VH-VL binders against q10491r548to677. Designs and how they scored, part 17

Target 1, 130 residues: q10491r548to677
Amino acid sequence: KVFKLGILIQNEKVRKDRLLSNREVGVILTSSQLMFFKNVYWISGLLDQLEDFKRSHSFSPCYFSPHLTSLSADYIIPLSDLVAYGDGSRIENELYSFSVKQKNQRTHVFSVTNVDELNDWLVKINFVST
Key: E = the ipSAE of ESMFold2; O = the ipSAE of OpenDDE; V2 = 0.75 times the mean of E and O plus 0.25 times the DockQ between their complexes.

## First folded at step 5 (VH-VL; framework fv_narsoplimab)

Design c2 (at its last look DockQ between E and O 0.71; V2 from the best seeds 0.78)
Fold by OpenDDE, look of step 6:
Structure c2 (fold): chain C 130 residues (1-130), chain A 123 residues (1-123), chain B 106 residues (1-106)
Amino acid sequence: as target 1 above (130 residues)
Amino acid sequence: QVTLKESGPVLVKPTETLTLTCTVSGFSLSNARMGVSWIRQPPGKALEWLAHIFSNDEKSYRTSLKSRLTISKDTSKNQVVLTMTNMDPVDTATYYCARTLDYDDYEPYFDYWGQGTLVTVSS
Amino acid sequence: QPVLTQPPSLSVSPGQTASITCSGEELGDKYAYWYQQKPGQSPVLVMYQDSKRPSGIPERFSGSNSGNTATLTISGTQAMDEADYYCQAWDSFTYVFGGGTKLTVL
């Protein structure tokens, strides 16, 4: 089951202990993992399909083309003991950041452009990981 | 002492699936901020990273090969397994597994390497 | 997609200083890592985070990073230093290696 899909800005720790906002990545949150894709256009296409589906007011399940199961992720983070949180900080005064962390593992930092999207990611990631 | 050892077939036919196993010692695959990567090197050519897996089962794949690659681990056996489908002669290379460190939230890197195993893809 | 560019080869006389460069856009912000590979052997980490030496690596090995270029410097080059040297960086979800530099000690 897919809980959310979208585009995040990846923030990586670089020299001088600063965060670099350097890449947009496609993200799919499933019941078992976070899947990341370098090809943002594929995700954009899926988002368009999702929007079209919502506009249709269909009661049938949304079927994506291509099938989500046919997509190979570039990066995968399991949901076991995963926590997503925000500290209210903004990156470059434009982006809303949040962190994803598993116990004793790397902290992944992502950003979005609006607070509603931030809250949605936080709620859904934490919900699924519970 | 940290050691890694690659094992698997040395000859694979085209279209077949390659399965390689990396057996590690001197550290646990459950150790935080540690993982194992596979890197290959065609004869006379440069190193090419393929995939990694960390102790938390976090995975990454080379984009151009991700549809053909699967990486997994068995912590109890101290083994990491790489499968690569639809092998082609162009995939002929020495395949290495290497311990991958991720201590400081900076870039991961490879501090210990196996001896490598030459895999030849040929009819 | 990101590319790390190294000179294909470099020759030095014993006792001279060898400087191997690695250039790439990512290196403006990211650390560089270096590996030494001798013929028929596995790569060996010789430098991490631009300028840090792993245990067992001689002090004649040093590293630096300026702009988009990382440099591995071998002072007082010895015959045993003849090898291929690869730089490596990180790009989001991918490890990137340079094309390698064959260092010949004349």
Scores: ipSAE 0.883, ipTM 0.945, lowest interface PAE 0.4, mean pLDDT 94
Fold by ESMFold2, look of step 5:
Structure c2 (fold): chain C 130 residues (1-130), chain A 123 residues (1-123), chain B 106 residues (1-106)
Amino acid sequence: as target 1 above (130 residues)
Amino acid sequence: QVTLKESGPVLVKPTETLTLTCTVSGFSLSNARMGVSWIRQPPGKALEWLAHIFSNDEKSYRTSLKSRLTISKDTSKNQVVLTMTNMDPVDTATYYCARTLDYDDYEPYFDYWGQGTLVTVSS
Amino acid sequence: QPVLTQPPSLSVSPGQTASITCSGEELGDKYAYWYQQKPGQSPVLVMYQDSKRPSGIPERFSGSNSGNTATLTISGTQAMDEADYYCQAWDSFTYVFGGGTKLTVL
């Protein structure tokens, strides 16, 4: 089951403890893992299909392509004991950052462009990681 | 003393699935910020990273090969397994497993390497 | 093509300094890592996080990273240093290796 999909900005730690942003990644939140995709084109297509489906009144089925359960991720973060957190404050260029972390493991930092998306990611990640 | 050892060597026919096992000692696969990568080297060519898995089961796959690769681990056996489907003669290479460290959220890197195993894809 | 560019070969005389370069855009913000591979052997980590030596690597090995170029430097080069040298960096979830430099000690 897919709980959320979207495009995040990946923030990477760089030399001397600074963060570098501005790399988009596609992300799918499932019941067991976060799946990441370097190619964002198909995620954008899925988001457009979902929006077009909301507008449709024809009762014709809307079929996603490619099939979500068959996708090969570039990176996978499991949800077991994963916590997502952020403070809702903006960072440079109206970006709002959050972190995902399991205890004693690598912290991953991502950004979104509005606070409602930030809060939705936080709530959904923390819900499914329970 | 950290050691890694790849299974094999192996001869594989085109289209078959390759399964390689890396057996580790001197560290636990449950140790935080420790993982194992698979890296290959075709004869006379450069190193090519394939996949990694960390103790928390985080996984990464080389983009061009991600649909063919699966990495997993069995912590109780100190083993990491790589599966690669639809083998082709171009996949003939020495395959290494290497311990992968995440020092402090900077880039992970490979501090100990296995001896390597030759995988030959006929034809 | 790999993102990291190394010269394919370098020759030095014994006792001289060898400087092996590795250039790529990611090295402006990311650390470089270096591996030595002697013929028929597995790679060995010789430098991490630009300039840190693993235990057992002699002090004649040093490293730097300025701009988009990392450099592995071997002072007082010895015949035993003859090997292929690979740089490595991180590329958003994945790793990239340079094409390697064959160091010949004449």
Scores: ipSAE 0.796, ipTM 0.905, lowest interface PAE 0.6, mean pLDDT 87
ESMFold2 (binder alone), look of step 5: mean pLDDT 90; pTM 0.928
OpenDDE, look of step 5: ipSAE 0.859; ipTM 0.937
ESMFold2, look of step 6: ipSAE 0.717; ipTM 0.873
ESMFold2 (binder alone), look of step 6: mean pLDDT 90; pTM 0.930

Design c3 (at its last look DockQ between E and O 0.62; V2 from the best seeds 0.74)
Fold by ESMFold2, look of step 5:
Structure c3 (fold): chain C 130 residues (1-130), chain A 123 residues (1-123), chain B 106 residues (1-106)
Amino acid sequence: as target 1 above (130 residues)
Amino acid sequence: QVTLKESGPVLVKPTETLTLTCTVSGFSLSNARMGVSWIRQPPGKALEWLAYIFSNDEKSYRTSLKSRLTISKDTSKNQVVLTMTNMDPVDTATYYCARTLDSDDYSPYFDYWGQGTLVTVSS
Amino acid sequence: QPVLTQPPSLSVSPGQTASITCSGEELGDRYAYWYQQKPGQSPVLVMYQDSKRPSGIPERFSGSNSGNTATLTISGTQAMDEADYYCQAWDSFTYVFGGGTKLTVL
């Protein structure tokens, strides 16, 4: 099952503990993992077809063709014991940041364009990870 | 004493799937922020990173090869497995596994390497 | 992905200082790591986080990273330092290596 897909801005931790706004990444949230895709062109087209899922702000999973989960991800973050959180901070270009963290593992930081997207990602990730 | 040892076939036919196993000792694959990477080196050429897996099962793949690669681990056997599909003569290389350390403050890096195993893809 | 550019080769006389460079736009923001590979052997980490020396690496090895260029410096170069040297960085959950520099000690 796919619970959300979208485009995030990947923020990468850099030297001297400063974040770097890196690039857009395609993201698929499944029942067990976050899948990341560096090429966002194809996911942008899919998002245009899935406007209802995004606008519903629903906990209900959207049912997609299983072949979405068969795609080759560039990297994968599993959801086991993962918590997503944000502090409402803004970054340059009026972006909102949130973090995902597993116990005793590296913290990953991402940004979105508006508060509604921030809240939808946080709620869906934390819902699926429980 | 940290050691890593690669095992797998030395000769593979074109189109076959390569399966490589990295057996580790001196650390646990369940230790936080520890992982294993696979890196290859064609004869006389530079190092090329392929994939990593960390203790939490976080994974990453080299973009140009991601459709051919699968990395997994079996913590109970202290093993990390790399599978590479549709082998071709250009994939002939020495394949290394290396311990990969992660932290919040630093990018991950390779502190211990295995001896490597030469995989020849005969055409 | 970032590109890390190293000179293909460098020759020094015994006792001279060897400076091996690694250039890439992302090195201004990211740490550089260095690996030594002698003929027929596996790579060995010789420098991490730009300038930190692992235990067992001689004090004549040092490193820096400035202006998008990382440099591995070997002072008092010895014949045993003859090897290939690779720089490495991490970008967006992937690793990149430089093309390698063959250090020859004549």
Scores: ipSAE 0.727, ipTM 0.863, lowest interface PAE 1.0, mean pLDDT 85
Fold by OpenDDE, look of step 5:
Structure c3 (fold): chain C 130 residues (1-130), chain A 123 residues (1-123), chain B 106 residues (1-106)
Amino acid sequence: as target 1 above (130 residues)
Amino acid sequence: QVTLKESGPVLVKPTETLTLTCTVSGFSLSNARMGVSWIRQPPGKALEWLAYIFSNDEKSYRTSLKSRLTISKDTSKNQVVLTMTNMDPVDTATYYCARTLDSDDYSPYFDYWGQGTLVTVSS
Amino acid sequence: QPVLTQPPSLSVSPGQTASITCSGEELGDRYAYWYQQKPGQSPVLVMYQDSKRPSGIPERFSGSNSGNTATLTISGTQAMDEADYYCQAWDSFTYVFGGGTKLTVL
């Protein structure tokens, strides 16, 4: 089951210069894992399909083309001991940032364009991870 | 003493699936911020990273091959398994598994390597 | 996928200094790692985080990273240093290797 899909801005810390890299990344949250895709065009296409479906079929399952199961993620995080949290910070007064912390202490920082999207990611990631 | 050892078939036919196993010793696959990567090297060519799996089961794949690759681990057996589907002669290479250390800055590196196993894809 | 650029080969006389470069945009912000591979052998980590030597690596090995270029330097090069050298960096969920440099000690 897919709980959420979207495009996030990855704010990766690079320790060499303590700089943050910004890169768009496609993300799919399922019942078992958090999947990341470097090619955001695939996710963009799925998002368009999702929007079209919502407009026409509000109470039916959404069928994607291609099938979501056929997509191969570049990076996968298991949901066990995963925690998502916001720090209330804004990047350039345009982006809302949140962190995803794994049990191995790895912490990923992402950003979105609005607070509703931020809250939705936080709620759904933490819900599925429990 | 840290050791890694690759095992699996040395000959694979085109279109078949390759399954390689990395057996580790001297460390646990449950150790925090530690994992195992697969790296291959075609004869006379450069090193090519394929995939890794960390102690918390996070995974990463080479983008160009991710549709063909699956990595998993059995902590109780100290084994990491890589499967690669639809093998082609171009996939002929020495396949290495290597211990992957996650540094505090999330810039991991490979400090111990297996001896490698040559996999030939041929009809 | 991106790759790091290395000179294909480099020749030095014994006792001379060898400098192997590795160039790529990722190296501007990320650490470089270096591996030595002798014929018929597995790679061996010789430098991590630009300039740190693993235990057992001779002091004649040093590393630096400036701009988009990392450099592995071998002072007082010895015959035993003849090998292929690969640089490596992290790049958004993946590892990237250079094409390798064949160091010949004449």
Scores: ipSAE 0.848, ipTM 0.932, lowest interface PAE 0.4, mean pLDDT 92
ESMFold2 (binder alone), look of step 5: mean pLDDT 89; pTM 0.915

Design c4 (at its last look DockQ between E and O 0.74; V2 from the best seeds 0.77)
Fold by OpenDDE, look of step 5:
Structure c4 (fold): chain C 130 residues (1-130), chain A 123 residues (1-123), chain B 106 residues (1-106)
Amino acid sequence: as target 1 above (130 residues)
Amino acid sequence: QVTLKESGPVLVKPTETLTLTCTVSGFSLSNARMGVSWIRQPPGKALEWLAYIFSYDERSYRTSLKSRLTISKDTSKNQVVLTMTNMDPVDTATYYCARTLDYGDYSPYFDYWGQGTLVTVSS
Amino acid sequence: QPVLTQPPSLSVSPGQTASITCSGEELGDRYAYWYQQKPGQSPVLVMYQDSKRPSGIPERFSGSNSGNTATLTISGTQAMDEADYYCQAWDTFTYVFGGGTKLTVL
């Protein structure tokens, strides 16, 4: 089951000076894992399908083409080891940030464009991970 | 003493699936700071990273090959398994598994390597 | 698909200093790692985080990273240092190796 899909801005520490980069990544939250895609076009296409489906079938499960199981993620994190949280901080470019922490102590920082999306990710990630 | 050893078929036919196993010793696959990567090297060519898996099943794949790759681990057996589907002669290479270190604030790197196993894809 | 560029080959006489460069946009922001591979052997980590030597690596090996170029320097090059050297960096969800440099000790 897919709980949420979307595009996030990844604020990952990549620089030697500890600065965070801003890169768009496609994300799919399933019942078992968080999947990331470097190519956001795939996720964009799915989002379009989702919107079209909502307009026509608001109370039915959305069926995607291609099937989501056929998609290959670049990066996968199991949900059982995740906690998502926001600290209320905003990035200077007016993005809303949240963190996803793994048990191995790796912390991923993501950003979204609006607070509703932020809250939705937090709720859904934590809901599925617990 | 840290050791990694690759095992699997040395000959694969085109279109078949390659399954390689990396058996590790000297460290635990449950270690939060340690994972295993697969890296291959075609004869006379450069190293090419394929995939990695960490203690909590965090996984990453080479984008160009992600549709063909699956990495998994069995902590109890100290084994990491890589599967690669639809093999082609171009996939002929020495396949290495390597311990991958990640201390959280730096990019992972490969401090111990297996001896490698040559996999030939041929009819 | 980022690319790290290395010179394909480098020749030095014994006792001379060998400098192997690795260039790529990734290196402007990220650490470089270096691996030595002798014929018929597995790669060996010889430098991590630009300039840190693993245990067992001789002090004549050093590393630096400036701009978009990382450099592995071998001072007092010895015959045993003849090998292929690969630089490596990280990109989002991907590890990238250079094309390798064959170091010949004349």
Scores: ipSAE 0.838, ipTM 0.930, lowest interface PAE 0.4, mean pLDDT 91
Fold by ESMFold2, look of step 5:
Structure c4 (fold): chain C 130 residues (1-130), chain A 123 residues (1-123), chain B 106 residues (1-106)
Amino acid sequence: as target 1 above (130 residues)
Amino acid sequence: QVTLKESGPVLVKPTETLTLTCTVSGFSLSNARMGVSWIRQPPGKALEWLAYIFSYDERSYRTSLKSRLTISKDTSKNQVVLTMTNMDPVDTATYYCARTLDYGDYSPYFDYWGQGTLVTVSS
Amino acid sequence: QPVLTQPPSLSVSPGQTASITCSGEELGDRYAYWYQQKPGQSPVLVMYQDSKRPSGIPERFSGSNSGNTATLTISGTQAMDEADYYCQAWDTFTYVFGGGTKLTVL
């Protein structure tokens, strides 16, 4: 089951303790994990299928092509002991950042350009995680 | 003393699935700062990273191979397992597992390596 | 995909300084790591975070990273330093290794 999907900007901590905000990643939130994709074209296709479904006014379930079980993620963060946090404040270039962290693991930082999208990610990730 | 040891078949037929096990000692797979990577090296060629896994099952895969790879672990057995599907003669290589250190703010890196195991995929 | 470029070989005489370069766009912002691999053996970490030497690695090994180029430097090169040397960097969830440099000590 998919709870949310979208494209985020990944912020990476690099040399001299800087954050880079320069790579888009596709993200799927499932019942058990966050799945990350370096090739956002495939995720954009899924988003397009959702928009086509909305415009079609169909009463049938939305079916993804490809099936979610055929998707291979580049990176996976399980939801066990995971929290998402941030404040929705604007930062550089109108970006809003949030962090996700499993207990005692590395913190991952992401940005979006829309504060409503930021808040929706935060709420949904924390709702699905334990 | 930190050790890692690879085990699995030495000869595999094309299209078969390879399963490799890395048995670790001298550190805990439950340590959030420590994970295990798989790296391979075809004969006479460069190193190629394949995948890693950390204590809470956070994991990453080389993009070009991600559809063929699965990494998992069993902390109670001190084991990390790599599965690679649809083997081909070009996958003939020495496969290493290595301890991967992550101190939170920077790229993880490999400080201890196993001896490696040569996997030959018949033509 | 990111590429780290190393010279395929380098020859030095005993006692000379060997400088092995590793170039790639990734290194402008990210740390370089270096591994030594002797024939028939597993790789050994010899430098991390550009310039930090692991315990047990001789002080004649040093490293730097400037202008998208990382350099591993071995001063007073000894016959035992003859090996393949690989640089490595990180790029968005993945690792990249250089093609390796065969250091020969004549």
Scores: ipSAE 0.718, ipTM 0.869, lowest interface PAE 1.1, mean pLDDT 85
ESMFold2 (binder alone), look of step 5: mean pLDDT 89; pTM 0.914

Design c5 (at its last fold request DockQ between E and O 0.81; V2 from the best seeds 0.84)
Fold by OpenDDE, look of step 6:
Structure c5 (fold): chain C 130 residues (1-130), chain A 123 residues (1-123), chain B 106 residues (1-106)
Amino acid sequence: as target 1 above (130 residues)
Amino acid sequence: QVTLKESGPVLVKPTETLTLTCTVSGFSLSNARMGVSWIRQPPGKALEWLAYIFSNDEKSYRTSLKSRLTISKDTSKNQVVLTMTNMDPVDTATYYCARTLDYDDYSPYFDYWGQGTLVTVSS
Amino acid sequence: QPVLTQPPSLSVSPGQTASITCSGEELGDKYAYWYQQKPGQSPVLVMYQDSKRPSGIPERFSGSNSGNTATLTISGTQAMDEADYYCQAWDSWTYVFGGGTKLTVL
């Protein structure tokens, strides 16, 4: 099951302990993992399908084409013991950032352009990871 | 003493699937902030990273090959497995597994390497 | 996506200083790592985080990073230093290697 899909801005830690907003990535949150895709156009197509589905007011699950099982993610983060949190910080005064972290593992930092999207990611990631 | 050892077929036919196993010792695949990468090197050519898996099952794939690659681990066996589908002669290379460190600086690197195994793809 | 560029080959006489460069736009912000590979052998880490030497690596090996270029320097080059050297960086969950430099000790 897909809980959320969208586009995030990846923030990568670089020298001098600063974060660099380097690229947009497609993201799919499933019941078991976060899947990341470097091809954002592909994700955009799925987002369009999702919007069409929402407009249809269907009570059935949303089915994507192609099937998500046929997709190959560039990067995968399992949800076990995963926590998503925001620190209220803004990157470049226009992006809202949040972190994804597992115990004793690397912290991943992502950004979005609006606070509603930020909150939606936080709620859904934490919901699925519990 | 950290060691990694690659095992698998040395000859694969075109279109077949390659399955390689990396057996590690001297460290646990459950250790935080470390994992295993697969890196290949065609004869006389440069190193090419393929995929990695960390202790928390984070996975990454080379974008150009991600549709053909699957990486997994069995912590109890100290093994990491790489599968690569639809093999082609161009995939002929020495395949290495290497311990991959992932520290806070977000600059992972490879501090220990296996001896490598030459995989030849030929009819 | 990122590309690291190295000179294909470099020759030095014993005792001279060898400087192997690795250029890429990512190196302006990220650390470089270096590996030594002798014929028929696996790569060996010789430098991490631009300028840090792993245990067992001789002091004649040093590293630096300026602008978009990382440099591995071998002072007092010895015959045993003859090898291929690869730089490496990390970007967006991906590892990138340079094309490698063949260092010949004449």
Scores: ipSAE 0.879, ipTM 0.942, lowest interface PAE 0.4, mean pLDDT 93
Fold by ESMFold2, fold request of step 20:
Structure c5 (fold): chain C 130 residues (1-130), chain A 123 residues (1-123), chain B 106 residues (1-106)
Amino acid sequence: as target 1 above (130 residues)
Amino acid sequence: QVTLKESGPVLVKPTETLTLTCTVSGFSLSNARMGVSWIRQPPGKALEWLAYIFSNDEKSYRTSLKSRLTISKDTSKNQVVLTMTNMDPVDTATYYCARTLDYDDYSPYFDYWGQGTLVTVSS
Amino acid sequence: QPVLTQPPSLSVSPGQTASITCSGEELGDKYAYWYQQKPGQSPVLVMYQDSKRPSGIPERFSGSNSGNTATLTISGTQAMDEADYYCQAWDSWTYVFGGGTKLTVL
């Protein structure tokens, strides 16, 4: 079961404790893990299909291609005891950043350009991880 | 006293799946911010990182190989297992496992390496 | 994928200073890590986060990173320092290694 999919900007901690806006990554939130994909083009196509469906008032079906759970992820973060929280957009203007971490483990930082999208990620990650 | 030891077949036929086991001693696979990486080195060539797994089951895979790789661990056996599908003669290499440390959210790095195991894919 | 470029070889006499360079676009922002590999042996970490020396590595090893170039410096080079040296960087959950530098001590 997929709870959210989208594109995030990955922020990487670099020399002198700076956060570097690294790259866009595709993200799938499942019931047990976050799955990350460095190739974002196929996720962009899925997002376009979803947006086209939302704009349409017809009963036309919208089908995902490919099957999301069969994809090979580049990185996997388990949801067990994972917390998502906002940390302020200190790396660039007009970016909204958040962190995910488990106690005593690596903190991962991501950004989006839309505060509503930020809040949706926070709510859904924290909901599924409990 | 930290020790890592690779075990698995030394000869694999093309298209077969390679399974490598890293047995660790002197630390626990449940220790926070500790993980194990697999790195390979073809004869006479440079190092190539393949994958890692951390104590919390965070996993990373080399992008070009991710569809062929699966990494897992069994904490009770002190073992990390790598499987690599569809082996090809170009995959002939010495395969190392290495303890991977992540103290401060910078690049995790490899402080102890196993002795390595040479895997030959049939010519 | 980022590329780290090292000279393929370097020769020094015993007692001389060896400077092994590693150049790459990402090193301007990111830390470099260095591994020593003697013939027939596994790699050993000799420098991390540009300039930090692991416990057990001699003080003659030092490191720096400036202007997209990281440098591993071995002062008072000894015959036992003859090895391949690899630099490594991190990029978005993955690693890149340099091609290695064979240090020969004559």
Scores: ipSAE 0.840, ipTM 0.927, lowest interface PAE 0.4, mean pLDDT 87
ESMFold2, look of step 5: ipSAE 0.836; ipTM 0.922
ESMFold2 (binder alone), look of step 5: mean pLDDT 88; pTM 0.909
OpenDDE, look of step 5: ipSAE 0.861; ipTM 0.935
ESMFold2, look of step 6: ipSAE 0.822; ipTM 0.917
ESMFold2 (binder alone), look of step 6: mean pLDDT 88; pTM 0.908
ESMFold2, look of step 9: ipSAE 0.815; ipTM 0.912
ESMFold2 (binder alone), look of step 9: mean pLDDT 88; pTM 0.911
OpenDDE, look of step 9: ipSAE 0.871; ipTM 0.939
ESMFold2, fold request of step 11: ipSAE 0.834, 0.825, 0.836; ipTM 0.922, 0.921, 0.928
ESMFold2 (binder alone), fold request of step 11: mean pLDDT 89, 81, 89; pTM 0.911, 0.526, 0.913
OpenDDE, fold request of step 11: ipSAE 0.869, 0.873, 0.876; ipTM 0.938, 0.939, 0.942
ESMFold2, look of step 11: ipSAE 0.822; ipTM 0.917
ESMFold2 (binder alone), look of step 11: mean pLDDT 88; pTM 0.909
OpenDDE, look of step 11: ipSAE 0.876; ipTM 0.941
ESMFold2, look of step 12: ipSAE 0.821; ipTM 0.915
ESMFold2 (binder alone), look of step 12: mean pLDDT 88; pTM 0.908
OpenDDE, look of step 12: ipSAE 0.858; ipTM 0.934
ESMFold2, look of step 13: ipSAE 0.808; ipTM 0.911
ESMFold2 (binder alone), look of step 13: mean pLDDT 88; pTM 0.906
OpenDDE, look of step 13: ipSAE 0.863; ipTM 0.936
ESMFold2, look of step 14: ipSAE 0.823; ipTM 0.918
ESMFold2 (binder alone), look of step 14: mean pLDDT 89; pTM 0.907
OpenDDE, look of step 14: ipSAE 0.875; ipTM 0.941
ESMFold2, look of step 15: ipSAE 0.819; ipTM 0.916
ESMFold2 (binder alone), look of step 15: mean pLDDT 89; pTM 0.909
OpenDDE, look of step 15: ipSAE 0.870; ipTM 0.939
ESMFold2, look of step 16: ipSAE 0.797; ipTM 0.907
ESMFold2 (binder alone), look of step 16: mean pLDDT 88; pTM 0.910
OpenDDE, look of step 16: ipSAE 0.849; ipTM 0.931
ESMFold2, look of step 17: ipSAE 0.825; ipTM 0.919
ESMFold2 (binder alone), look of step 17: mean pLDDT 88; pTM 0.904
OpenDDE, look of step 17: ipSAE 0.875; ipTM 0.940
ESMFold2, look of step 19: ipSAE 0.808; ipTM 0.910
ESMFold2 (binder alone), look of step 19: mean pLDDT 89; pTM 0.905
OpenDDE, look of step 19: ipSAE 0.866; ipTM 0.936
ESMFold2, fold request of step 20: ipSAE 0.836, 0.829; ipTM 0.930, 0.923
ESMFold2 (binder alone), fold request of step 20: mean pLDDT 89, 89, 88; pTM 0.915, 0.905, 0.895
OpenDDE, fold request of step 20: ipSAE 0.874, 0.872, 0.870; ipTM 0.939, 0.939, 0.939

